VH-VL binders against Uncharacterized FAD-binding protein C1783.01. Designs and how they scored, part 20

Target 1, 263 residues: Uncharacterized FAD-binding protein C1783.01, of Schizosaccharomyces pombe (q9us28r162to424)
Amino acid sequence: YGIFAAPILDVRVLTNPGAVKRTYNLCLDISKYPLLEGKDWKIGGSFGIMPPNSDAEVLHLAHLLKIPQHELYVTKVLRTNGGRWPTIWGEDKPRCLYTSLYHIFKWCSDFISKPPTKSLIRLLAEHTLNPVEKSVLLALSDFRQDESYCRICTQSCVTLPDILEAFPSCHPPVDHLISALPQLMPRWYSISNDPSLANKRLEMAFTVQEYHSPNGQSRTGICTGFLEDLALAFLKARHDGSLANKKFTVPMFRGVQQNPFAK
Key: E = the ipSAE of ESMFold2; O = the ipSAE of OpenDDE; V2 = 0.75 times the mean of E and O plus 0.25 times the DockQ between their complexes.

## First folded at step 7 (VH-VL; framework fv_ozuriftamab)

Design s3 (from q2 with heavy chain Y108W; at its last look DockQ between E and O 0.01; V2 from the best seeds 0.00; counts 0 for: pae O 14.8 > 2, placed apart)
Fold by ESMFold2, look of step 7:
Structure s3 (fold): chain C 263 residues (1-263), chain A 123 residues (1-123), chain B 106 residues (1-106)
Amino acid sequence: as target 1 above (263 residues)
Amino acid sequence: EVQLVQSGAEVKKPGESLRISCKGSGYSFTDYWMHWVRQAPGQGLEWMGGIYPGDSDTGYNQKFKGRVTISADKSISTAYLQWSSLKASDTAMYYCARGGYDFWKGSWPFDYWGQGTLVTVSS
Amino acid sequence: AIQLTQSPSSLSASVGDRVTITCSATSSVRYMHWYLQKPGQSPQLLIYDASNRATGVPDRFSGSGSGTDFTLKISRVEAEDVGVYYCQQYSSYPLTFGQGTKVEIK
């Protein structure tokens, strides 16, 4: 089973205009989902959504890493020194991938939703030229003491881009970085209707998750931010009468024990 | 072919300002660091600092910080080294060199060097 | 700053001799490079990342080492190898060079 691009049939806004919490209902067309023979969808069952990073975040990271824009999109050999690339269930091994850095950062790497690990921070320290900046990163990555790491990275919602901005002499090699970054994980949702009895429609509700960066800027969760962007674009297209000219799909898969990202 | 061409020799007096240049060609100027290295008469090589012309990120040897300014004009693929007030001890050969950082490998050697600019500062 | 000390400071060799130059750092170096400055010329890259020959550099040049101790070897010196050899670290600011090793050919 691969990732299915489920068309959006309808969007309903479930919260009042201007509410602090924003909740939406999506109606997805699963009529063409490739089910195994004898399998079906069940109310209360689960499905996963594979959210991409936004283009803005990918371009921002590329800028911080000093990746020229034309190099970002070129398909070439990318070598990793470990990890379960490109899937979360693949073997933990070195790989030679034929793809673009854009694809890796857009669909495969999680550099926003989780703070950098201590191991990643140590790699950053090894590639930091300013001795003062390096000493701070080494202290932050110290496995023997968690207080600074917890206070700065986890409690303050620090991301890899935040560290790269704060430590301008930190120039990690991208080939090591793509091997060390966590993989984007699917987000799991429950089916709120019985799609076997309702024209093979799947309904789901989501609330946009918000948090604040260390500098106070509001950020959304990767998946719910992605879903909100789709929902708002769908509603605009419906209002403008341009819905037939556009395609709105959600990358999803049925909840199973097997790795749905295997090709 | 990659080529770094520096401005000509300079003879100056203490207290004068000076800007020397290094024009890079045959490669994407904004994608590589450009460094300045001095060599005083009869002495070895001393790194002064560098710039990444793509975003003007700089790194300086603290010995020269505040005494020189490193800049670049990416529209004409040219890096600059500038003094506001020269000293006799600034008499040296000054080289530009490409490299020191590559986004993919992290560290890249100084693989191409300019021909050098001799700066003589005497009263 | 990471200081680099080369040994010897100078040497005189005959064509065909084996030459060994060492570079010792005051702290660990992740990236060490070697350059040759021929008389009247700009420096040129010989070895990068301790052991990799730059494009066009003859096989008689080799590099090795890690941590604080690095070595450049010339297996059979030729007349064109005259000049000053420098090691250089790119691990911490300020970037630094060794004091140089002058090689003269008899």
Scores: ipSAE 0.531, ipTM 0.806, lowest interface PAE 2.1, mean pLDDT 86
Fold by OpenDDE, look of step 7:
Structure s3 (fold): chain C 263 residues (1-263), chain A 123 residues (1-123), chain B 106 residues (1-106)
Amino acid sequence: as target 1 above (263 residues)
Amino acid sequence: EVQLVQSGAEVKKPGESLRISCKGSGYSFTDYWMHWVRQAPGQGLEWMGGIYPGDSDTGYNQKFKGRVTISADKSISTAYLQWSSLKASDTAMYYCARGGYDFWKGSWPFDYWGQGTLVTVSS
Amino acid sequence: AIQLTQSPSSLSASVGDRVTITCSATSSVRYMHWYLQKPGQSPQLLIYDASNRATGVPDRFSGSGSGTDFTLKISRVEAEDVGVYYCQQYSSYPLTFGQGTKVEIK
């Protein structure tokens, strides 16, 4: 969907083993990054990473939605009437996409990092068969309490999968769900070096974000977790000498934000 | 400490307008629904409706919809129940009650109540 | 609307007696709560979500039930327990109360 795959040239672990937080530095090759005409890399600006949802999360969601595996990967024609969906770049126009449910959930829909909206919860309630379960979701969506909502959706980091697990009789139509889910957005990182002075190498430091599900299970942020997985895979490949046979890339948003004072 | 303090007793005639109030304190007023419950003399409790002061979302019992208006002024943590034209049948004790909800525990009770406002409507 | 019917409508008990009040719903209820309105007072939350005692509620009070049938029990009724008990559902709108159960002490 117009994402630039930036090759990883190097990975460094910046924190010690056992540290509370894990921090890595990636060196990205941006020599082929398609900068817009007149645009340049500026220190103090920002670049965007477009992380996908993990395969595990996508498959889990598919399971909860009772989407058969064969259907998940079937190529379908998706037509939109307007907007930017399922991406955030490009013109606001109707689109015709050849894609699959798998790819939509993986690259386009944010069902993990964004808390379920009240509207989404209402949608879920409308498609809940069990009256008892439905009543709970209706109560939450109709006479909602901000404090409770915030605790549920923000503080407790409740996700769509969490809700679906908690309400087994909730089965929203996939198309309705996809339409209701927010788009995956780029995660922005600061430009800390001038690639033009560094052989088109972009340095990227990031700290892995950790969250807890309602049941206390630890999970990572979509982007930082994704990047960590890449970092570790790279390091492993380097260690075992297989790096030359593997390709490691970071999906970058096709756009760079510049510091308004550094023009 | 959470407290709901309601306005004083009212004596009105049929056809008159009335607005009674419920002031919340000791908690974030905008984060909780405020409900109104009516109790006619010698009768049980009857839910009239509620409001979420955070966004002024309202819900009504259809029985009272169109006859009463529930509103709130979050700047002074006060909810209101008002009639444009009172009837004799509106004679009752009116309570405001805070709704407390927990998604995981499945609780949404009226955990705090006002002291009540007696409204008497007679010719 | 979900209608709630309490049984009995009234009862008279001696101090120390066990009291049982039932609430029957016309349809399944996920959230059932119980309130006590003492004479001349506002209702007060007694039990929430069928079986949880509200803060300050003595352990002689207990609630149970699911679906359409719910029960409030007082293991040893005391003079201070006099009043009208109401069940209330928060599963669907409009919110509704039972007709109340008046508890008196002999």
Scores: ipSAE 0.000, ipTM 0.481, lowest interface PAE 14.8, mean pLDDT 87
ESMFold2 (binder alone), look of step 7: mean pLDDT 91; pTM 0.943

Design s4 (from q2 with heavy chain G50I; at its last look DockQ between E and O 0.86; V2 from the best seeds 0.00; counts 0 for: pae E 4.5 > 2)
Fold by ESMFold2, look of step 7:
Formats: structure tokens, sequence, C-alpha cells
Structure s4 (fold): chain C 263 residues (1-263), chain A 123 residues (1-123), chain B 106 residues (1-106)
């Protein structure tokens, strides 16, 4: 991969309780990060974090797709004929993968931060039983009519789960969804200290991104929500004395060569 | 062994009600879609609708919507096809079929079929 | 709905003949399945996803095709292959079958 699991050394809450925005500072241990010869960390530079989808979002999607709980976690052998599936970092070759639908939805597929593509919406329309629901999805997928797609899907922050809830007669094949979903991509953060002068400790700040779904519920961004969950769990473990028995890591990296065709 | 056992042949008059059944065994009944398919005498196969017995999510071919009711009783692993008022044109063989489920392919072939229930509607 | 047209509607073959049945769709199909209904029996799955043989199906049966045109072949037909063959799409609701191809063995 090139992804490093950086231990969390410290968490500071930068905003007062009850504030509209929630901002945290994380201190990460990068002492064991494998740097190339002659390279080092710089203040004001950036690094990437690979956020997973939350378990709540994964379980919700599985419920909408009628995937039985025991099938969601079964590790299966997947044989591919080539490509970089399921991640963008794999070599383009045939392979035998040992994975589960849970792992694919948790770490590999972006069904939250990007609206469904028109080709995915067309697949959903084809597998929709109710003709009124089908006609709406067909209209959204029409490549000649961008107005409705932009207004409803992109500008309203609509996700795949939102569409499946709004169109309850839609029952798409899971393999089509996996094949059509974009891959989860890293999020970039700024380094707020000089780690070469601070015993290889990296500090960064983040503010939790919130937005409202079409049903009025508040949602967090994938990466900042993931980081907040880690931060709160760390603080709780420190307060109740269980910190030594738990591991809190952030999957991060300092620049990687990205294939120009990466998704 | 996966098996779908249907109720016996029925001879009915127009206007009568009827419910036929399909009992699934040898698999997790609530985890697989169940389909109903009809075959009029001397004719081909025609898809009527589906049900997911786990939550009774039901869909119909629009041709048959309002003509029949599809339901299931999870406690006895049984699916039903029901008419409130039969017509002579309802004379046909009726099959239940399980939609096979491979979550990685999601293709749902009808991998197991019941033996069929012949329904004859005549004066 | 996607309509499926099979050709031929019926045929008569001798044991050992090669039999070819086609299925044409009015729009693209990703999931095409084939069934055999032997005389007096319920249908049984032969081929799923265009080209995969179901469990217990002899290797003389093969399927191919994509898009709108699909083919079922029997390389060397046998006496027990008599019956009506149906193609079926699971790509768009409502699900549909072809009209059937009746195969008789001389």
Amino acid sequence: as target 1 above (263 residues)
Amino acid sequence: EVQLVQSGAEVKKPGESLRISCKGSGYSFTDYWMHWVRQAPGQGLEWMGIIYPGDSDTGYNQKFKGRVTISADKSISTAYLQWSSLKASDTAMYYCARGGYDFWKGSYPFDYWGQGTLVTVSS
Amino acid sequence: AIQLTQSPSSLSASVGDRVTITCSATSSVRYMHWYLQKPGQSPQLLIYDASNRATGVPDRFSGSGSGTDFTLKISRVEAEDVGVYYCQQYSSYPLTFGQGTKVEIK
C-alpha cells in the first residue's frame, strides 16, 4: 500500500462545549514512517488520510440492499481477470482476493461523498419495480437532461442510500453497485508543526464537516467524522484509564505516486 | 436439499376465491426472493411477480397487478398466490421459483422450481 | 418491458446433431438465463449469466452472447434433451421469458 497506521499520541479539543463548529488537534507518532532517503517532513506541508465509511453507513446500505448480516461479513475468494480492483493502489493483474462485502463497503467504495453517477442511476432504474419510481430514475439518468441531475443529485448532496430509501421498489444487483461505485480517495491535511524538530510528532487540526441530508438529519463528512470518532474514543479511554489497552491509529501517508488513471 | 412443494391441483368456477401455496425447505426461506410464474395451456412462461419473505416486500408484473395477491408466512416457510375472484382466463399451471442469490454476481437465476399447481376455472 | 424472441420456434434433430438456439432482445441484457422444460416437468435451470452451466448440466450445453443477441448450443444432442428451451432476462423489471423453442429428437 504505502499507507501508514500512525498512532495517536494526544488529542486536544480546540472549541468550547456547545460550539456550532467542533475543532480538534491531533498529535500523531510518525517516528516509524518509512521515508525515502534524503526526504523529511516540512511545516505547512500536507499528508493524506484514507478515511473508511462508518459502520453505521455500511450497515444501513447493507439493510437497504437486503444483504443478510451473516453474508455481509463472510470472507470470500474473489477471482479477477485483471485491473486494480478493489483499490487504486493494486497492480493491474489477475488476482485472487480474500475479502468481504463489509470490507469493500467499509474501505473501498465511496457511496457517501459523491452523488451516484448517471450510469449507476440507470442501473437502479432498470431494477425498479414501480413504474412511477422507474420513470423518475430514468429521467435523472438521461445524459441529455442535466438540469434535474444537477439540482437533485449534486446540489442537494444526495447519496446512494438516499436514492434507495426514496425508491423502495429499487433492488439492484450488488455486483453492479460495487463495479460502478467510485473508489474512496484520500483527504489532504496541513501539518501545523515541524516534526523534525518535535521528535517526529505530527500535529494537525480539523473541523468536523456537517451537512443536512434530504430527510433533515445531520451528517458528518467521511474523513472528519472518522477523525472525530477516533478523537472522542481516545479522550474517553484516557479519562477512564483504559488507554494502554487500546490502539488508536490514523491511516495516513506522505505523498504517493498516483497512476494518472486512478479513480 | 432445497425443495419447493406446491399445493395440489384446483378445479374452480368463475367468481370463486382461491389461494395456492408453495412451501420452501432446506434453505433460509426469509433470505431468498420467491417468484411466481404462470404457464397457460400450451403456452410459454410468464413472470407474475416476486416477494422477499423476510419483510414481505412485494412486486408485480403490471399485467397481473390487482388480479392476484402475493404473500408469505415466514413462520411456516410458505409463499402464497391468491385470487379474490377467478376468471376462466386464469386457467393455467402456476409455478413458484426461488431466485438464487450470489451476492457477488447478483444475477438471481431461478435455481429451484416447485412442481406446479394446475388451476382449472370452468363452469 | 424487454421482449425476447427465440429462433427457431421449433426444430427436429437426430442424436449427435449440433443444435443452435438464438435469443434476441429488444434492448441490452446483462443477465440472460436459459431453462429447459422437459415434457410433463417443471422448468430447470441450464445456463445462467449467458455462459455458466448450472450444477449437473452436461458440458455439451454451452451458452454465449452479450448485448441483445444470445445463443444456446448443444454440441451433440441426446435423446433426453427433448423439451422446450426458454431464455429469460434478469436485467430489467418486469422479468421476461422468450416464447420458447421446442426441440424434438428423432
Scores: ipSAE 0.327, ipTM 0.707, lowest interface PAE 4.5, mean pLDDT 84
Fold by OpenDDE, look of step 7:
Structure s4 (fold): chain C 263 residues (1-263), chain A 123 residues (1-123), chain B 106 residues (1-106)
Amino acid sequence: as target 1 above (263 residues)
Amino acid sequence: EVQLVQSGAEVKKPGESLRISCKGSGYSFTDYWMHWVRQAPGQGLEWMGIIYPGDSDTGYNQKFKGRVTISADKSISTAYLQWSSLKASDTAMYYCARGGYDFWKGSYPFDYWGQGTLVTVSS
Amino acid sequence: AIQLTQSPSSLSASVGDRVTITCSATSSVRYMHWYLQKPGQSPQLLIYDASNRATGVPDRFSGSGSGTDFTLKISRVEAEDVGVYYCQQYSSYPLTFGQGTKVEIK
């Protein structure tokens, strides 16, 4: 669905060990990137990365939702009535796909990047067993009490798993939850070099974003964390001489935003 | 074959304690929610509470909270409903029911029921 | 709590008749189920998620509806269909049932 697996050709660490922020540079092979006719790589434009949720986050969510292991990986037919769900890829139409809950949570649903919407919180409240917890969630979802919700919204680090952990008696239906969750969106990065002048090599610099959950646990952004893991794995393989036996690719969104000032 | 087998009928006096049981078989006991439903004589069905045997996570209808305790022993695939002090108003048929689920369809119906346990509380 | 009101509370039909039972909710319900409790038996699942027949349920049973209004239909009632029918919502806690509809055969 509009994803190009771009091979990683090289990785450089741009920050010193112990730095407050970690910055990496990836060199991607885009020689086979399917550019649309008439489209070209332009400095100042942007390209999209489609990162998955980490396995750890997916499994943690599955645990919180009490999804049995035998159900998580089962391949089933998913039928939709329309729209672009479960992804933003492709045309707006009904779909019939073979997938799994694991796959949906990993590649399709964003339960980490943004605070839950009031609508989602209301859904959660409706499926909360403890009356006190339910009341709190209802209050958070009430438009008349916007201050509390706004505080949550300003805390970009609050996630669905955080809420589920904070309200242990909350047990929403999984299908309804999936339907209510936003789709996992591409993360856009600026084109800083002209691949046409660089042997179809795209340079990508990124800084790892770090957040702290309400309980103080450190987490990384979905995309930058994903890319860091790839970067480190690449460096390790290069160091131990196993790079030739491994495949490292970055999932790129098929679509390039050109420089708004060009043409 | 999925089966829920409940303990036998009970005749008690007010103030006495009681624990009734529901044993599940034919499925993974720890992976499905178990519900308790009450039916007073000649009356309709009333949801009492729920338990997830895998981690003993429980929830109650507020009407019954504090009056009953729902528990489970996963080692023997058995769920329990217990009273510390029975009342005459507790006279009813009590059913356990498995909370079936379909993650793709979003349904959690009670797909299997026990045969019921009649509890009679009279002075 | 979401209250469910069934209509009618009771009905008497002849074998072969069409039977319609309605369930009205005080608020919108996403997940509605129907159960049949035959005389002297435990309730059994009949329809789940408004319109899906449970395993083993004859084709004469059908369910429909959304929002606050749901309907159970029996196209041709049989003697074995005697009992009390209950609608049940799983959209919010506490879970609730309708008061029941008693179906008898003339």
Scores: ipSAE 0.490, ipTM 0.791, lowest interface PAE 1.2, mean pLDDT 90
ESMFold2 (binder alone), look of step 7: mean pLDDT 93; pTM 0.957

Design s5 (from q2 with light chain S91R; at its last look DockQ between E and O 0.39; V2 from the best seeds 0.00; counts 0 for: pae E 2.9 > 2)
Fold by ESMFold2, look of step 9:
Structure s5 (fold): chain C 263 residues (1-263), chain A 123 residues (1-123), chain B 106 residues (1-106)
Amino acid sequence: as target 1 above (263 residues)
Amino acid sequence: EVQLVQSGAEVKKPGESLRISCKGSGYSFTDYWMHWVRQAPGQGLEWMGGIYPGDSDTGYNQKFKGRVTISADKSISTAYLQWSSLKASDTAMYYCARGGYDFWKGSYPFDYWGQGTLVTVSS
Amino acid sequence: AIQLTQSPSSLSASVGDRVTITCSATSSVRYMHWYLQKPGQSPQLLIYDASNRATGVPDRFSGSGSGTDFTLKISRVEAEDVGVYYCQQYRSYPLTFGQGTKVEIK
């Protein structure tokens, strides 16, 4: 499965203005999706969307890591010792990659959607210069005691950028950080129509996931926030009459898993 | 070519104020830490503190916190070390040093040093 | 604060000798750096992150070690290597230097 750039054919807002939750319907053109012979789309089946981190979050992380502006976009050679990263389905083997830190943080590293693991917090503690700050991070990473970790990191929706902001003497090496961060994974959605009956169009609905950070900032989930940004840009272009001049696509692929009720 | 050029030697009396400077050239001033290191006569090196001029983040050796102020003016690529009231024990050579640029490995060696500013404080 | 103790405090060597300087830390240090201060000069970086030579440093200089124990070696000392050698930790504030090792050439 390669990643397919599915054009957006239509966007419908499913919730009233001012509703507590925002829900959208996307109609995607899958007519050119390269299916394997003998495979077809199933109603209730699944597909994956590969959401990038927003540019704002990538730039914010780079600032917190004190990565110079010109270095963020420089092509680097990365060598892995094995595994499938950055692929989801590739062979478990050593790789030589030509990419930039921007692309890694944009497409490959998940530093927003989940609280930092205790293992990641331990790495941060190892690279924290202020002894008081280090002692706090060590306590949060203590595998024998979970109360502080759960209250601060899990229940308060803390992210890696939040920790870096709170602990300014924490300067982790970027090569270790990239190795410690989880891979961005696809988000799975059910096909809500029959694409063979709908002229090779795929419909899906999503509700924007919202939460508030520890400092009170409103945040959205990575995938639903990405999809909302695309949806709003599409609607703006349609309203402004510029839709024909723009192309809106969703990076997606047909999943290997399917909805059990489709059988 | 990276260069750090410090202000000239100073002779002062106890209680006087002083600001010495370190001008960095040949690199992006805001992308590197600048540190101050003192060396009392006939003695070793002692870290005083540093600044990251990009966001004015500072780290101080607690021994000197409240006694000196570390600052930078990024428009002229210059870092400063300032005393409000000198003591005779402040007599020393003062070096500025650039903190390394290896964000990949987290190494922050002092890879370039200024020529030093001799400060003499005596009655 | 992490204290760094160098050994020896002073040594005298002939040109061509092998010189070994050690640095012992009171706590584990991930990033140990080495500097040389030649007579009348500013310190200069020799080795960073325990084992990497700085730009322009001759290959007769090498560094090794991890944890609390680090070593700087000069395989064939030259007359220009006279000065005081300092190790420096970059693990915890305050950043600290060793007390120095004075190297003299006979």
Scores: ipSAE 0.433, ipTM 0.751, lowest interface PAE 2.9, mean pLDDT 85
Fold by OpenDDE, look of step 7:
Structure s5 (fold): chain C 263 residues (1-263), chain A 123 residues (1-123), chain B 106 residues (1-106)
Amino acid sequence: as target 1 above (263 residues)
Amino acid sequence: EVQLVQSGAEVKKPGESLRISCKGSGYSFTDYWMHWVRQAPGQGLEWMGGIYPGDSDTGYNQKFKGRVTISADKSISTAYLQWSSLKASDTAMYYCARGGYDFWKGSYPFDYWGQGTLVTVSS
Amino acid sequence: AIQLTQSPSSLSASVGDRVTITCSATSSVRYMHWYLQKPGQSPQLLIYDASNRATGVPDRFSGSGSGTDFTLKISRVEAEDVGVYYCQQYRSYPLTFGQGTKVEIK
């Protein structure tokens, strides 16, 4: 679909070892980026990154859902009744796609970035076998008990996997789950240089976001974690001289946001 | 072909311990729930509990909780049902059954059954 | 626990007759399954998720229902259909079965 694989030309670490926050700068080759006619790179605008969920997160979710390995990677025919799903840039129409649960969870579904909605929690409750667990989930999804839900919402670190871990008897149907999950959206970064004046090189700085799950485990943001992994892999390859034999690209959304103050 | 083969009939006395087994073959043992179902003589079916061998997750009927232990050895694709102290009322046919799945529909029927293990407990 | 009550508890039919078995739940269930236990055999899955025939199950068997009321139908009963039929819910722990319906052939 509307994804451009931008080659990484260079990586710089902008923070010192041991810093509280880790910041990197990537130099991307956008010489082949397909800009729409009449559109230009403008400082003050933004470009989008399309990060996937990490393999670790996907496999963990699959484990929590008791999805067998053979099922996870099997090619399936997925039919939609309408909308742009599983992407946000396609036409609004019914689709018939060859895909897998693995690919859907990796590229299409956001089960980490946001707390589960009341609707999603209700869905989970409906498919929870343990009566006690079910009652708790129903209470969380009840609009009359907004305080408990609000606490979950204010804790942006609560995720679907956290819920599934807390309620082991919860086993929602995958199609309903996928339908209830928000789509994985692009992450937008500011255009800080004019690639037209810089040999079609786009500079992007990012700071790794860190979160703590309810159980105290540390996690990174989907996009910043993804980019850090690429950055570190690039640096390693450069160090050991294997860079020429490896391909490092960043998946970019095929579209840029112009400076709202520009003509 | 999916097959569940259970251990042979048992004759025991009250107070004795017992472990019966169910071996699965023809499928990935760690990817499916294994359930135990009891049938007393001339009576209906009663769910006792189940185990997911992949992570040893277990579910029990409260009626049997504390009296029986469900376990599995994934290295030999075998599930177990064990008593520490049998009662006369434990006399029954015991079936293992695989919990099938439909992840799209969220259904988990018992799609394959063992041949059953008759346990007789008498003084 | 969700209790399942089947009706009738037993019936006698002639070959070729239509047979209807009902299962009523004390609470709403989404996933109702049906099993047949032939004499001297292990139970076998007939219908899963209320209306889907299991592999190898003849088309004379059909299932329907939702909420608390479910039905198993045999359009033309055969001699090989003799046994005890059980409904089973997978909605809540503990998993429960109906008391069974014994089907005999005249």
Scores: ipSAE 0.429, ipTM 0.763, lowest interface PAE 1.8, mean pLDDT 89
ESMFold2, look of step 7: ipSAE 0.340; ipTM 0.684
ESMFold2 (binder alone), look of step 7: mean pLDDT 91; pTM 0.942
ESMFold2 (binder alone), look of step 9: mean pLDDT 91; pTM 0.939
OpenDDE, look of step 9: ipSAE 0.353; ipTM 0.745

